# VH-VL binders against o27280, part 87

Target 1, 266 residues: o27280
Amino acid sequence: MDSMNVPEVLEIKRIVEESESVKTFIFSWDFRREVRPGQFVMVWDFRDEKPMSVSLIDPVRSEIGISIRRVGEFTDRVHGLSEGDLLGIRGPYGRGFELMGRDILLVGGGIGMAPLAALADEATARGMRVDALVAARTADELLFLDRLEAAGVNISTCTDDGSCGFKGFAHERLLTLEENHDMAAVCGPEPMMFQVMRILDERDVPAQLSLERYMKCAVGICGQCCLDDTGFRVCAEGPVFWSQELSRVREFGRYRRDPAGRRVPW
Short names: E, the ipSAE of ESMFold2; O, the ipSAE of OpenDDE; V2, 0.75 times the mean of E and O plus 0.25 times the DockQ between their complexes.

## First folded at step 3 (VH-VL)

Design r28 (framework fv_azirkitug)
Fold by ESMFold2-Fast, scan of step 3:
Structure r28 (fold): chain C 266 residues (1-266), chain A 121 residues (1-121), chain B 107 residues (1-107)
Amino acid sequence: as target 1 above (266 residues)
Amino acid sequence: EVQLVESGGGLVQPGGSLKLSCAASGFTFNTYAMYWVRQASGKGLEWVARIRSKSNNYATYYADAVKGRFTISRDDSKNMVYLQMNSLKTEDTAVYYCVRPSYYEGYFDVWGQGTLVTVSS
Amino acid sequence: ETVVTQSPATLSLSPGERATLSCRASQSVGSYLHWFQQKPGQAPRLLIHDASNRATRVPARFSGSGSGTDFTLTISSLEPEDFATYFCQQYDDFPLTFGQGTKLEIK
């Protein structure tokens, strides 16, 4: 039997408050079911099920962590839970990040640092040099700085309002950073990822980008995310894509889809 | 730079009270549980108290040796953790360390320099 | 409660030699065992967490191994700054418990 498609009811072992709007929920996990950075799970509160990226992968302690931002009814309910309460977890799903070379640049915006924090742990464990550019609108939305520092990651920050680090957007900060990396991994708001991708392409740095909207496509529950300019559906595996794949998608960074499937500018 | 700085130690008579303070800087204090650990001269380390973060309702835990006499508390607005010690005994004489666990509470990651508490007549 | 016992109490060695320190738990603690270094007048410093993972900025000469009840800290080639007291600690069961320490001293 395929146990990945059946939700397991798991007890919340610990809850870590990352910010006023983000919590990490930690569960015991049987690592006979492999989990890799960039993959996600379906979180079920016994009413609704939503995809969430895995932000902590700890085989030594036999634990996984899932970081959840409070943005709506489902996440409000989950944030109201306490240690000892139960959640359904199904997965993991999706394409994880691939690591290559000796040096990696991580570029994360807001909650997009969640899957990148798990990737940072794996990259440092493999002996790679890790540089992270952590971006947010304000200082209180910068996530995982203490965890990244503890892992030995070289951190640069930027905030739109200048409340911490460089004042400006991630791509503006990236222009002031060293150009030499064997690869990059990027996760955050799509307009930020598009601008970062263009700079990395110019520097000839291969990049992988994680797109939250494609998580549903990976489990077959979203039929609109892969429509191209010709009107037919082209399903690509997600949520992680190489920059070469995304550079050929005209909608990336320019348009999104509303619930009716209409193109809406970012 | 992550720092924990203890203060409030000193000489106190048996039955007296003392309040220790720990000032945290260089990290997001309110997301971490915090611990107090003590060490008597020439002896090993002994866990004293733990306070969890707001998301765990500031739950507190105490070693049996101090339960009912010591109270751990925190002020997230000031990045402070405290240890109120009442009904002090000579066996409470030790260097007291403020300790930050790893991000997910797995191990003792960062230690303060310690503050000496001497309970003697 | 889980009792943690370290051996030997004292190791007398010279710089350049290999040091092997043992830690034994009275019941299985899985991999929830950590190693600390303490120099006189200083706070403990984390060396190894979860049995075998080196902490940040800890030199490669330090390594940890073991699981369940038997654990070892190895220093492959002693430097002068390594002469200190080493403690192990279990984190599987409450109350949290530490070993009595192993003192590394110059021969």
Scores: ipSAE 0.000, ipTM 0.455, lowest interface PAE 12.4, mean pLDDT 84

Design r29 (framework fv_azirkitug)
Fold by ESMFold2-Fast, scan of step 3:
Structure r29 (fold): chain C 266 residues (1-266), chain A 121 residues (1-121), chain B 107 residues (1-107)
Amino acid sequence: as target 1 above (266 residues)
Amino acid sequence: EVQLVESGGGLVQPGGSLKLSCAASGFTFNTYAMYWVRQASGKGLEWVARIRSKSNNYATYYADAVKGRFTISRDDSKNMVYLQMNSLKTEDTAVYYCVRPSYYEGYFDVWGQGTLVTVSS
Amino acid sequence: ETVVTQSPATLSLSPGERATLSCRASQSVGSYLHWFQQKPGQAPRLLIHDASNRATRVPARFSGSGSGTDFTLTISSLEPEDFATYFCQQYDSYPLTFGQGTKLEIK
């Protein structure tokens, strides 16, 4: 029952509505299977299986949380479930974030705040100073603000439309922030992550970035995420990468691949 | 700064009614469950009532000692929690605290200063 | 309901001494056990949540241990401000229940 590669059927213990389109599903978890922020699990609704980042890691209560945005048939079905219903979970998979230094900057866009919320909990428990830049298109799409505040995180917000905090994109807001950090962790839309990475690199801040498309690569599911210009084994290494690794990937932040394998702009 | 400020306590006759109010500030009130806890004669804490957030349909739950007599409610537009106390008994005499749990309703991390309710003839 | 019992009712010690306070639940509460400090005329203050996790800004001399039915709060070296009443609370099941308290008094 505790093998990482065998799906365990778990009861949904609690559901937290994070926004109109995002819910966090909380399960009892046996921490003999270690889980680190930045790792993901495969969620199985007995029809389809999808990778989802772990957004809550609570070994004291023996619980994990998985935050899911409603974007398609699978996630719509999962959102229709109630406390007491069952889901198959296997994992964790992928490499997690590494923490170093005394200060960390988190930069998250939309659902990209999910793995960063788990990281914020670990960083604060470790005694680090945590600053979070939370970005979304609108105020209603800003995620985990209450949870970050409860964890003692210093929060800055930005929205594309100016409905909350700074009006503009995450990288534009970052340019107005003067404090240095020992490291950063970034998760969100790839174009946002590319721009943020460039600014952090110029400031000599080592950054780790989490790429959703590389979650499938980490479990051997091939597609748009498996090929790049560097020739290294990206499908074995994701979803978290250091900025030095991503600076060598020509496609990062500029192109994705369609189902035929052709490069298309973001 | 996270704050909870109770009001509405006082002296009331047995069989009477009081409505306690709790004003919340410094956090996103509408995402938290809210609790009332009382303490009689400066000793022993007793949970009284809970109201969940909108995402949990404002579900309420009461201690058996007050069930049917007390009603917990909230007004998210005003960041207020209320405790309507009816058919008061002398054993309801206590300091009443408004309490915010941690996110995900874990532990009682924020307490108000308390408001004294005395039920006496 | 889950009954929570604290012992001793009163503990008389001097500054610099170690205090050990016990809390027992009538049935297993896992790790859903919290400790609070209360001074006269003040609201309770969270010290330890989920059996062993120190709350923010709580001094390192406070520690919690235990699981299931038996829990302990330890204060490694008492400071004058630590003389107060301490309560434990289970959060495993409703109704939520508290112990009767242990009063730390200066010897």
Scores: ipSAE 0.005, ipTM 0.499, lowest interface PAE 10.6, mean pLDDT 85

Design r3 (framework fv_azirkitug; at its last look DockQ between E and O 0.65; V2 from the best seeds 0.00; counts 0 for: pae E 6.7 > 2)
Fold by ESMFold2-Fast, scan of step 3:
Structure r3 (fold): chain C 266 residues (1-266), chain A 121 residues (1-121), chain B 107 residues (1-107)
Amino acid sequence: as target 1 above (266 residues)
Amino acid sequence: EVQLVESGGGLVQPGGSLKLSCAASGFTFNRYAMYWVRQASGKGLEWVARIRSKSNNYATYYADAVKGRFTISRDDSKNMVYLQMNSLKTEDTAVYYCVRPSYYEGYFDVWGQGTLVTVSS
Amino acid sequence: ETVVTQSPATLSLSPGERATLSCRASQSVGSYLHWFQQKPGQAPRLLIHDASNRATRVPARFSGSGSGTDFTLTISSLEPEDFATYFCQQYDSFPLTFGQGTKLEIK
């Protein structure tokens, strides 16, 4: 309980480069603190804390992995660290994905594949059939393809520039796929998730979507953790929501909030 | 699909040099550490060298038996890993395997077929 | 260095029998111990990783157990193709070390 909210200073055991801008940091973890795919932790570099989704959950090796994209000052500092260096980890937090049925679809955009890769590991371990649509701007930014193939996942790719697989966006590629699924899990840029949700709704496929943008409330006071019409908070009730919950949220896929809480278009 | 193909083995005199090559295909080579493991005829396996990926600064590690004599290197643009062997001894006679670990470096996942190095005395 | 010792050196059994192979480490390696099968003229094949996890396309008759310093590989009912040399390996600390092997022979 209380010990779950106390930061642990952990040694970086291994670092794996996933792309030019993404690294996975691996830590030893005591699984008396359960971690589920879709949950996140607060990563503390002894100056700033940021929420990061857990991308590897390995109770056999007693390890977790956290995949971090270089996008600003905090992530630039973390990317400069080496094996043996220390980071503070607090958590896990949030609601994880639920698995149901026999056949599942994963749709990931960019770093959004990170929590979905952990989910793929759990689903394949349960004997489920897993299809993944992996989307990125360019071929070099497609994440976890080798890991997913090793897990037995059936992979489709798309890139904005056509450098690998289908040329176009995830929702455009999804329209060309003819598979039926019992459920889907989606994580990536919010506009992509909105478009994918619409298609899955028309196909009567229940979907879970992971919203990362409101996790700031885990660090401090932040009204941005609430969704407009539902009152759900990503850090407390999310980050994973069913599509039925998100279809009623005016903000989803339309606009975001700036640090002052003002509406800003995507 | 995933393949590691070694080459460069052969017969060499004691004190000589030989360079082994390993051509990788079917995976994102630059994101994996790569290893060399050897096995003398009818004997056990012995780890020789490791080279890490760019994210770990291409750090290299060697078994004591080969330190100062062998150099592991890689060329990510060609999906190649190399083992330069200098000052060869008869004890270096073995089949040399190029090995890829699991994605997050926990166990040896994929092995090449091996290339035989014979140091004649 | 962590020394890994396998026993017995040679195990003579008949098809259908149960095989139990032991591996001991000179110091704790946690669960970071792996088992490989090697047939004459072939590269080693990963069989069990992290003490008890069966590798892809490895038959269910193979199982691993143990932690710390004592590990066991069990083959519940030997098939003719199982007669090979088996190696254990620790991946806890460098230098990485292998056992000397246990050779399974047909009686």
Scores: ipSAE 0.334, ipTM 0.696, lowest interface PAE 4.1, mean pLDDT 87
Fold by OpenDDE, look of step 5:
Structure r3 (fold): chain C 266 residues (1-266), chain A 121 residues (1-121), chain B 107 residues (1-107)
Amino acid sequence: as target 1 above (266 residues)
Amino acid sequence: EVQLVESGGGLVQPGGSLKLSCAASGFTFNRYAMYWVRQASGKGLEWVARIRSKSNNYATYYADAVKGRFTISRDDSKNMVYLQMNSLKTEDTAVYYCVRPSYYEGYFDVWGQGTLVTVSS
Amino acid sequence: ETVVTQSPATLSLSPGERATLSCRASQSVGSYLHWFQQKPGQAPRLLIHDASNRATRVPARFSGSGSGTDFTLTISSLEPEDFATYFCQQYDSFPLTFGQGTKLEIK
């Protein structure tokens, strides 16, 4: 039996407050089990299980970080935990980001910055030039700014209320930026990603986008995360997709499936 | 742009009290734990105290040498960290540094210029 | 507590020479060993974190190696500005502890 499918009970090593609603939980990790930015793990609090993106990958310290936004009952319970408490972690799963070229653009919204922060670390470690457009509703919701700056990332901020940086949405800010990059990585609200992808396609910038869907098994067997009409499984063929792949996905930017399998418009 | 500036050092008699302050700027202060580290003249460095962020309930930790005498505190609204030093001893004489750890508290990456505390009769 | 010991206490070299500084921990600290540079009248400056990672704006001539209990800081070719005191520090467990320092002085 593949050991990656068995949850390991891990002790929370550290907890870091990223914002009022986001915490990063740090765990010791055996890097004989490789993990890539853009991949996710299944987090089990011994009652329920949810997919979460890896936001920190540190093979030197043998640590990973999982950033979790408080949005419901499961995350409420997790946010109530302390250092030394236990969680079940299985994975990693899915396809992560690929790095190419010299200059990379990251476009992230809200908690979508989690996998991009991990990607930023890898990209800068490789000597790449990294520009990041970080978007949020308000200044207080902007994630990982100090971390990204410490890594050498060039940051542009965007907030809905104009409390920090450009007032408006990420795709609007992107339109004001004339510089092209060798590739882009995008993660955030799907309507944002849809608009950003359109702009990047028009500029002939290769782009990878990380999708969020309801996942149960994480191993491509239950079908809960299948995308219309391709049949792509977000947990197996994704969650990271190239823009060319998503161009074939009818539901992208339009609707998603809820836990009951019903179509829910964005 | 990231900066730490200590103040409050001076001459004090044994048994006296002194309160150090550290003003932080250029980073999201309330997301970081903060440390005090001291160094006696011509000697090595010694960890003194640690205060964690709000997410960790502002938990405090002290070196054995200062337990019961020193109190570390912070005011996130003012981007300040403090060190209240009571019952000072001659061996407490040192330059005291305010120190910020890395983002996830793995190493000390930012130091203030230090403030000198002299305990002498 | 974990005791951190540096050697030698003093190292006298000339510009252009290679410097090798040692740091030993009384118990394994994994890779949680950091190096600092301190000049007279100044605060310590982070040089190497986690045994082998250069901090921001640290010249390539500085390098760190080691794991567990034995660590080494190497300066491949000394520059005049490199003559200072160097401290190692373990961040594995509390209390955090520093080495006593190696003074690198000009010969």
Scores: ipSAE 0.675, ipTM 0.865, lowest interface PAE 0.9, mean pLDDT 95
Fold by ESMFold2, look of step 5:
Structure r3 (fold): chain C 266 residues (1-266), chain A 121 residues (1-121), chain B 107 residues (1-107)
Amino acid sequence: as target 1 above (266 residues)
Amino acid sequence: EVQLVESGGGLVQPGGSLKLSCAASGFTFNRYAMYWVRQASGKGLEWVARIRSKSNNYATYYADAVKGRFTISRDDSKNMVYLQMNSLKTEDTAVYYCVRPSYYEGYFDVWGQGTLVTVSS
Amino acid sequence: ETVVTQSPATLSLSPGERATLSCRASQSVGSYLHWFQQKPGQAPRLLIHDASNRATRVPARFSGSGSGTDFTLTISSLEPEDFATYFCQQYDSFPLTFGQGTKLEIK
């Protein structure tokens, strides 16, 4: 039993409201446990435990940030917390993004921008050129725009309702953007990621995509995060997969599984 | 373009009061802490006050020299930061700057042009 | 309180020369030491944050180094517009404190 498999109780150091529905919770973190963009942690509110992506990795300040969308009972309780309140954190878990080349494209939908914001910080710190396509339903739901701009990221936006930037879906906006990237990193609603992956594959752009599945153990034992047809465990072999790995996964972009294991449409 | 514009400075007698304003534009104001920093003529810079964002309960923090006399406040609906200065002293004479820190705080990245406060008989 | 001390108080150099400005904190501030440029009648401008990171639109001739208590700002080849006053500032602990400044003037 390692310290990483038992939640460490940490105080919430700062809370930043990213949107009406998304908050970033910042904690002190001992970087002897290294954290990479694309990895996740299990957040425990002393009643339930859910996987959340790391959105801020700051070894200089010894801090991590976890961005959480309010979508249900657990996240409603967490959003009700204040600075100084306690949460349990275990991890990090999973395979993170790998950076390559000089020019990276980030494509994020909704809360999927959280791990990509962390990746953007690392990429810009390495001197890479970073373009980001930030997608949401409305302008008010576009995440991390000020943070990305301050980091020197070249931002393109799209919104379903056209309230900011391109009116339409991320893959439609992508067709109108420059095609000269060495790699791409994609995270968001799985149907969006599927469409974006197809375009990037046609353009011969190496792409890494971050998947979300139901998780209990987060260490690869319980099997709840397995992908059909491959046996890949999202918590162990992912959550970040190369597009070539996902091209062999029939369920990707077609359906998901609920906590009872039933197939449900996206 | 991110801009901070201070106003409300002027000449005030010792013991008097003055309220400074800072109009912010070009960024999502309600997500940032905001600061006041002052500089006496030909001298160094001195931090005065901080007010945090709504998500951090608008918590305030003051330099010892101004505690109990100055009050920082903000109005997120108008993108404004204020500094109410009471019981002014001659040593409060300075140019007062409105300052925005980095997104998650850690350094000062945007400064206003400043507004001069002179406390003199 | 963390006292931040700059040296020299005044540095006289010619365009094209290398400038080296020092900043010392009375206790360790890790990497939370930042540099600003101020020209007469203007507000300070961020140059370097977190000891060594150039701010947006700051020319490559500006570089910062150091950690803990001792920090250096270097201007590799002075341009006429670089003659100004430079402040360092710690953001590790409250009260936040600034150095007294180094005036870089044309010889």
Scores: ipSAE 0.034, ipTM 0.612, lowest interface PAE 6.7, mean pLDDT 87
OpenDDE, second read of step 4: ipSAE 0.596; ipTM 0.843
ESMFold2 (binder alone), look of step 5: mean pLDDT 92; pTM 0.933

Design r30 (framework fv_azirkitug)
Fold by ESMFold2-Fast, scan of step 3:
Formats: C-alpha cells, sequence, structure tokens
Structure r30 (fold): chain C 266 residues (1-266), chain A 121 residues (1-121), chain B 107 residues (1-107)
C-alpha cells in the first residue's frame, strides 16, 4: 500500500558541503509524488525522525535535495553519513509557496535560504525576475550564492559583521532597496522575518513566510505545532503563511516555544 | 565574476613532465568538483580527469588514456586545481581546460581560457 | 563507452534560416546530454543542459529536444554570431564523451 506516512528508504546519491555547518543530501525521487517549494519531508536515520525543508526539486534529473545544518545529535549523525548510505524519507508535507506576478523578492537568513533556493528555481523557470537578499552573521555563513547566481537570480548580501556586502541586518539592507515587487518570500530567524514583514507590509508587498520550528508530527495532530492566539498548526496549515495571516499572531517575532510548549522571549 | 585561469602549459619533449595549475575565483571553490578537459587539433574534446569535493573524500577519476601518468589534485585553501602530467606522449598535445561543473555536478558550466601543451621533439 | 555521433559534420546556411543539428548516442543517456558552442580561439560555452534546458543568458532562438539516444539542437533564426562549431556531450556514463562537432558556416 502506498502512503505518504510510510518512510521510503532512499540511498544518498550525492552530498554537497554548502558550508562548514550545512550539507545538502541528494536523493533519487519519483515525481509521481509531487513536491513543491516550501514543503518539507521527515528524515529518519533509523533512530530519530526530524522535519527538513526540501531545498532542491529537479524533475529533469529525478532528484530532490535536503539541506541540513549541524545543530544537535541527530544532525551530527546525519552529517557523518556518506554517499551510498541509507535514510528514510516520509512526505512531502505542508503548504508550499505560491507564485504570482512577474517579480519576486526572496529574503533568506542562514539555513532559511534552503527552501528559498528551491523557490528561486521554480520562479526563474516561470520567467519571473528574482531578486534575493541573502543574510548571515558572517560571510562564511551565507548559503547558496553560487547556486542562486547560476539560476539567474539578482543577489544582494548582508552580514552582521560586514564581511560580505552590506554591513548590518536584512531589514536594514531592505530599507536601502527601492524597487517594488509583486510578491516576496521570507525564511530565516523569526526576529529577522518579523522586521522584514513589517517593511514589506508598509510597501504593500504581499509576503509569504516559512515557519518550520514546531514540526514534531508531520500530520499536524500534535499540540506543539500550534501557534499562540490563533490555533494555527504549522505542520498542517503551514509551514508557509501569508503576512496577513501572521500579522494576527501575537507570538510571531516576540517569543517562541520551547520543547515543553512554554513561552521563551527571542 | 567567476573566473578560471590555467597556467603551466608549454613545449615539452616526449617522456617529459608538466604541471598545470588552475586558479579559481568568484565562487565557493570548496563546494565544487573540478575537471580537466583537453582539445586536440581537429577539435575533438576529451575528458581527462575529475576531482570531487571534500564531502566526497576528494575522490579522483581518470580517462584510460592518461591513467597512471596524470594526477589531479586540489588545494582548497588556495582555490587551486592541479594536473601533474608525467611520461608525456605526442598524443597528449592539446589545449587543456580547467572546468567547473554545475553546482550539483551534472553538466560542464564554466570553462577557463585553456593552456596549450605541445609534446614534440 | 558511450559513443556520441553528430551530424552533419558541416552545415552551410544563411542568416535568418533555421538550423537543425543532430546528436545520437550509442546507448540511452536519458536526458543527460548537453550542447556547447565554440568560436575559434575561445573555450566552449554551455548552451543547453539536460537535453532541453537553456543556460543562463543564452538567446531564446536556441532550443534543445530529445531523450534516450536521439537529440536535436535547433536555432530558429540564425544571427551572424551563431556561425560557430557546436558539440554535444553525454554525462550519463563514464568516461564522459563528446561528439566530433558540427561546424555551422555562412553559405
Amino acid sequence: as target 1 above (266 residues)
Amino acid sequence: EVQLVESGGGLVQPGGSLKLSCAASGFTFNTYAMYWVRQASGKGLEWVARIRSKSNNYATYYADAVKGRFTISRDDSKNMVYLQMNSLKTEDTAVYYCVRPSYYEGYFDVWGQGTLVTVSS
Amino acid sequence: ETVVTQSPATLSLSPGERATLSCRASQSVGSYLHWFQQKPGQAPRLLIHDASNRATRVPARFSGSGSGTDFTLTISSLEPEDFATYFCQQYDSWPLTFGQGTKLEIK
């Protein structure tokens, strides 16, 4: 019986080191099971299962890519794997990005560029003009610059320390950019996304933002996927939300929830 | 601006050695596999050697015509790719190109200007 | 090894005409076939990758089609700068192999 809830054991076809802390794992994929930018999969190492955004969608090569940052024991184990090793993949899950208009602005921070890189490929394939603002603390933490350039994306960078591009935060760089866009897509640390959303709202640019932090259960039946005040379930109704939806969530940009569901300030 | 600059070509006698260098700039060198491709008189293009990135254990691959005589290597700290050519034959006479494949290694994306190697008495 | 054969060896046409260049592989290469343009004294330039995907900044008049063993590069209306040598290359099996080239020349 075919089911999205049963993990498929896939061989790691290629591994690409994006930075000292980020690797992209590439798998053969049967595109009869459709995948859209902004969706995620559950990655199973036969001990633990974690949600990961799909960062490469390539129907021509019949491949998907999953970019993983090394932040804990699960990701440390996965980073230790080699080509030919096996991982379980379940999904895809969640709401993907929607594309509209002729021009799109992508604003990504750190690993948040992963789902946006897949979106950039789709937008350029549709003939859209794509501008990307890529933000990180330092130059060595900027991700996918070469990939975005290869896709025909117009790139602006900013780093907190000024080691590459504009010296400052993503929202500060955005304030110096005058061009309007038909839409925007944003993914990165929640405080960054909140500030960027405010600027885009003032400019009347509809934005989609990706939140993937609470996806413990891919089918959306766990309480840890819920946002404060609104009852949104990230894994069932997200991870991609329009800015108009997030503007009603008092929690967004102000505090987060720990694994026990408690409020913790940013 | 992505740039690949080859050097080290020249005239050498059969049985001699040359070391080609390729200086890469304008991209994150460590992420990419790197290739050498040659083109002899008559415009025939021929893959020579391949070296993968650190995540793929710097695995090396060679065309049968050069296996055992040529060695590809890289120095990620200097953004350099090398091709050490030993026991050169007249059949090795060609323009040698340093080539960067696509980001996830599926096609040849960026080519250097090439460096001419002439093996003749 | 997978042998890649191009035809014709030379194609003589005038500006404004349509050019059709053929490439055949001795065994299936899926869609892993690429097209390059080379002008005298220059390195090859990627035109089409994975049978039908136009590379960055390549004019819309260039298109690729085919799969398996039979591939075509089409230039819908030749411009003066298009007169060059064109190579196809398979990236499916090792060793990687190129066609011998089609020289597109002014009539």
Scores: ipSAE 0.131, ipTM 0.617, lowest interface PAE 5.1, mean pLDDT 86
Fold by OpenDDE, second read of step 4:
Structure r30 (fold): chain C 266 residues (1-266), chain A 121 residues (1-121), chain B 107 residues (1-107)
Amino acid sequence: as target 1 above (266 residues)
Amino acid sequence: EVQLVESGGGLVQPGGSLKLSCAASGFTFNTYAMYWVRQASGKGLEWVARIRSKSNNYATYYADAVKGRFTISRDDSKNMVYLQMNSLKTEDTAVYYCVRPSYYEGYFDVWGQGTLVTVSS
Amino acid sequence: ETVVTQSPATLSLSPGERATLSCRASQSVGSYLHWFQQKPGQAPRLLIHDASNRATRVPARFSGSGSGTDFTLTISSLEPEDFATYFCQQYDSWPLTFGQGTKLEIK
């Protein structure tokens, strides 16, 4: 078995507070192990293990960053950690984003901006024009704005309460934008992604979307992240899917399965 | 536009005190560590102090030359960083720069224009 | 502390010429070496970060190279606005330290 499946115990090098609920944990990384935006790692706090998207890929400094939103017991424990503390990291896993064309649109909601931020860095480094629609419930929940701006990304913000940028949802803001792009990358709440995908399809913009599902093994064995009807394993065939692939997934935008395998509506 | 503006510099006698201020604008201030760096006339640059962000418990660090005499602090609600300088010495004479590091604190990204502190009898 | 030493102290050249500035660290700093440009009466400006990466809006004529202990800043063809003092700085270990600077002056 590949050594990548054994968690490597890494020291937290730095912690960055992205928002009140999101922290980025930075680790030294050996880039002999390739990592791509859109891929995820399994984070182990020696009690539990959870999949987390890579939000920073810095081959210059030999660092990666993992952005984690505080949402439950596991993330509560992780958020309690300090610089110098240890975490187990295994991976990366899954299919990451592919870049094509000259102009790319990023549409992200909440913590969904994590993998997109990494993608933005790569795209801008390649000389691509990057437009990002960053959505959140409130202004305080908007992520990575300064980082994106520093990278040369053209940012449009959207908040549910109108505290920053467009008042409304991401898909509503997208409808007001007339410009088309060579491709789009989308990550956020699934209902958001569903609506955004619909619009992009109507505009004939190739789109990739990153799904979130309960993942246990991360290696396509346990089937916990299997999508209905298609048999797609989010950890193996995803988490990044093309819109054409997701068009075959009935449950997309409608429901997910919990750890017990029960359907839970979005 | 990202901007740092220092203030509070001036002439002070040895043993005196002075408080520098730095006003930040154009970025999410509370997510960044902040630094003070100084430069004596015709000399090189010297790191003075560092204050980390809230996520890092506002931890502070000082160059040996100023430990026990200088205090760095910040007010995130006002986008301000301060440097309280006590027991000033003639060798503390310098232009003091407020400095923002890169987003993940890898290098010094943005510099203010500096404020001159002169310690002389 | 890590001592950073620059050479030469002063470099006199003419516009159009190639400038090569050296920076040496007393111990390995990996790639965590940055270059700054400072003009009289102005704050330092970041030129190169992490040994070889140009900062935003830095002209292509500026390039950085090196790793470990030896680093070089190169200006391929000097422009009049390039005559200034250049500082290197290590960001590997605390305390952070700067070189004493190289003054690039017009011949």
Scores: ipSAE 0.207, ipTM 0.714, lowest interface PAE 2.0, mean pLDDT 93

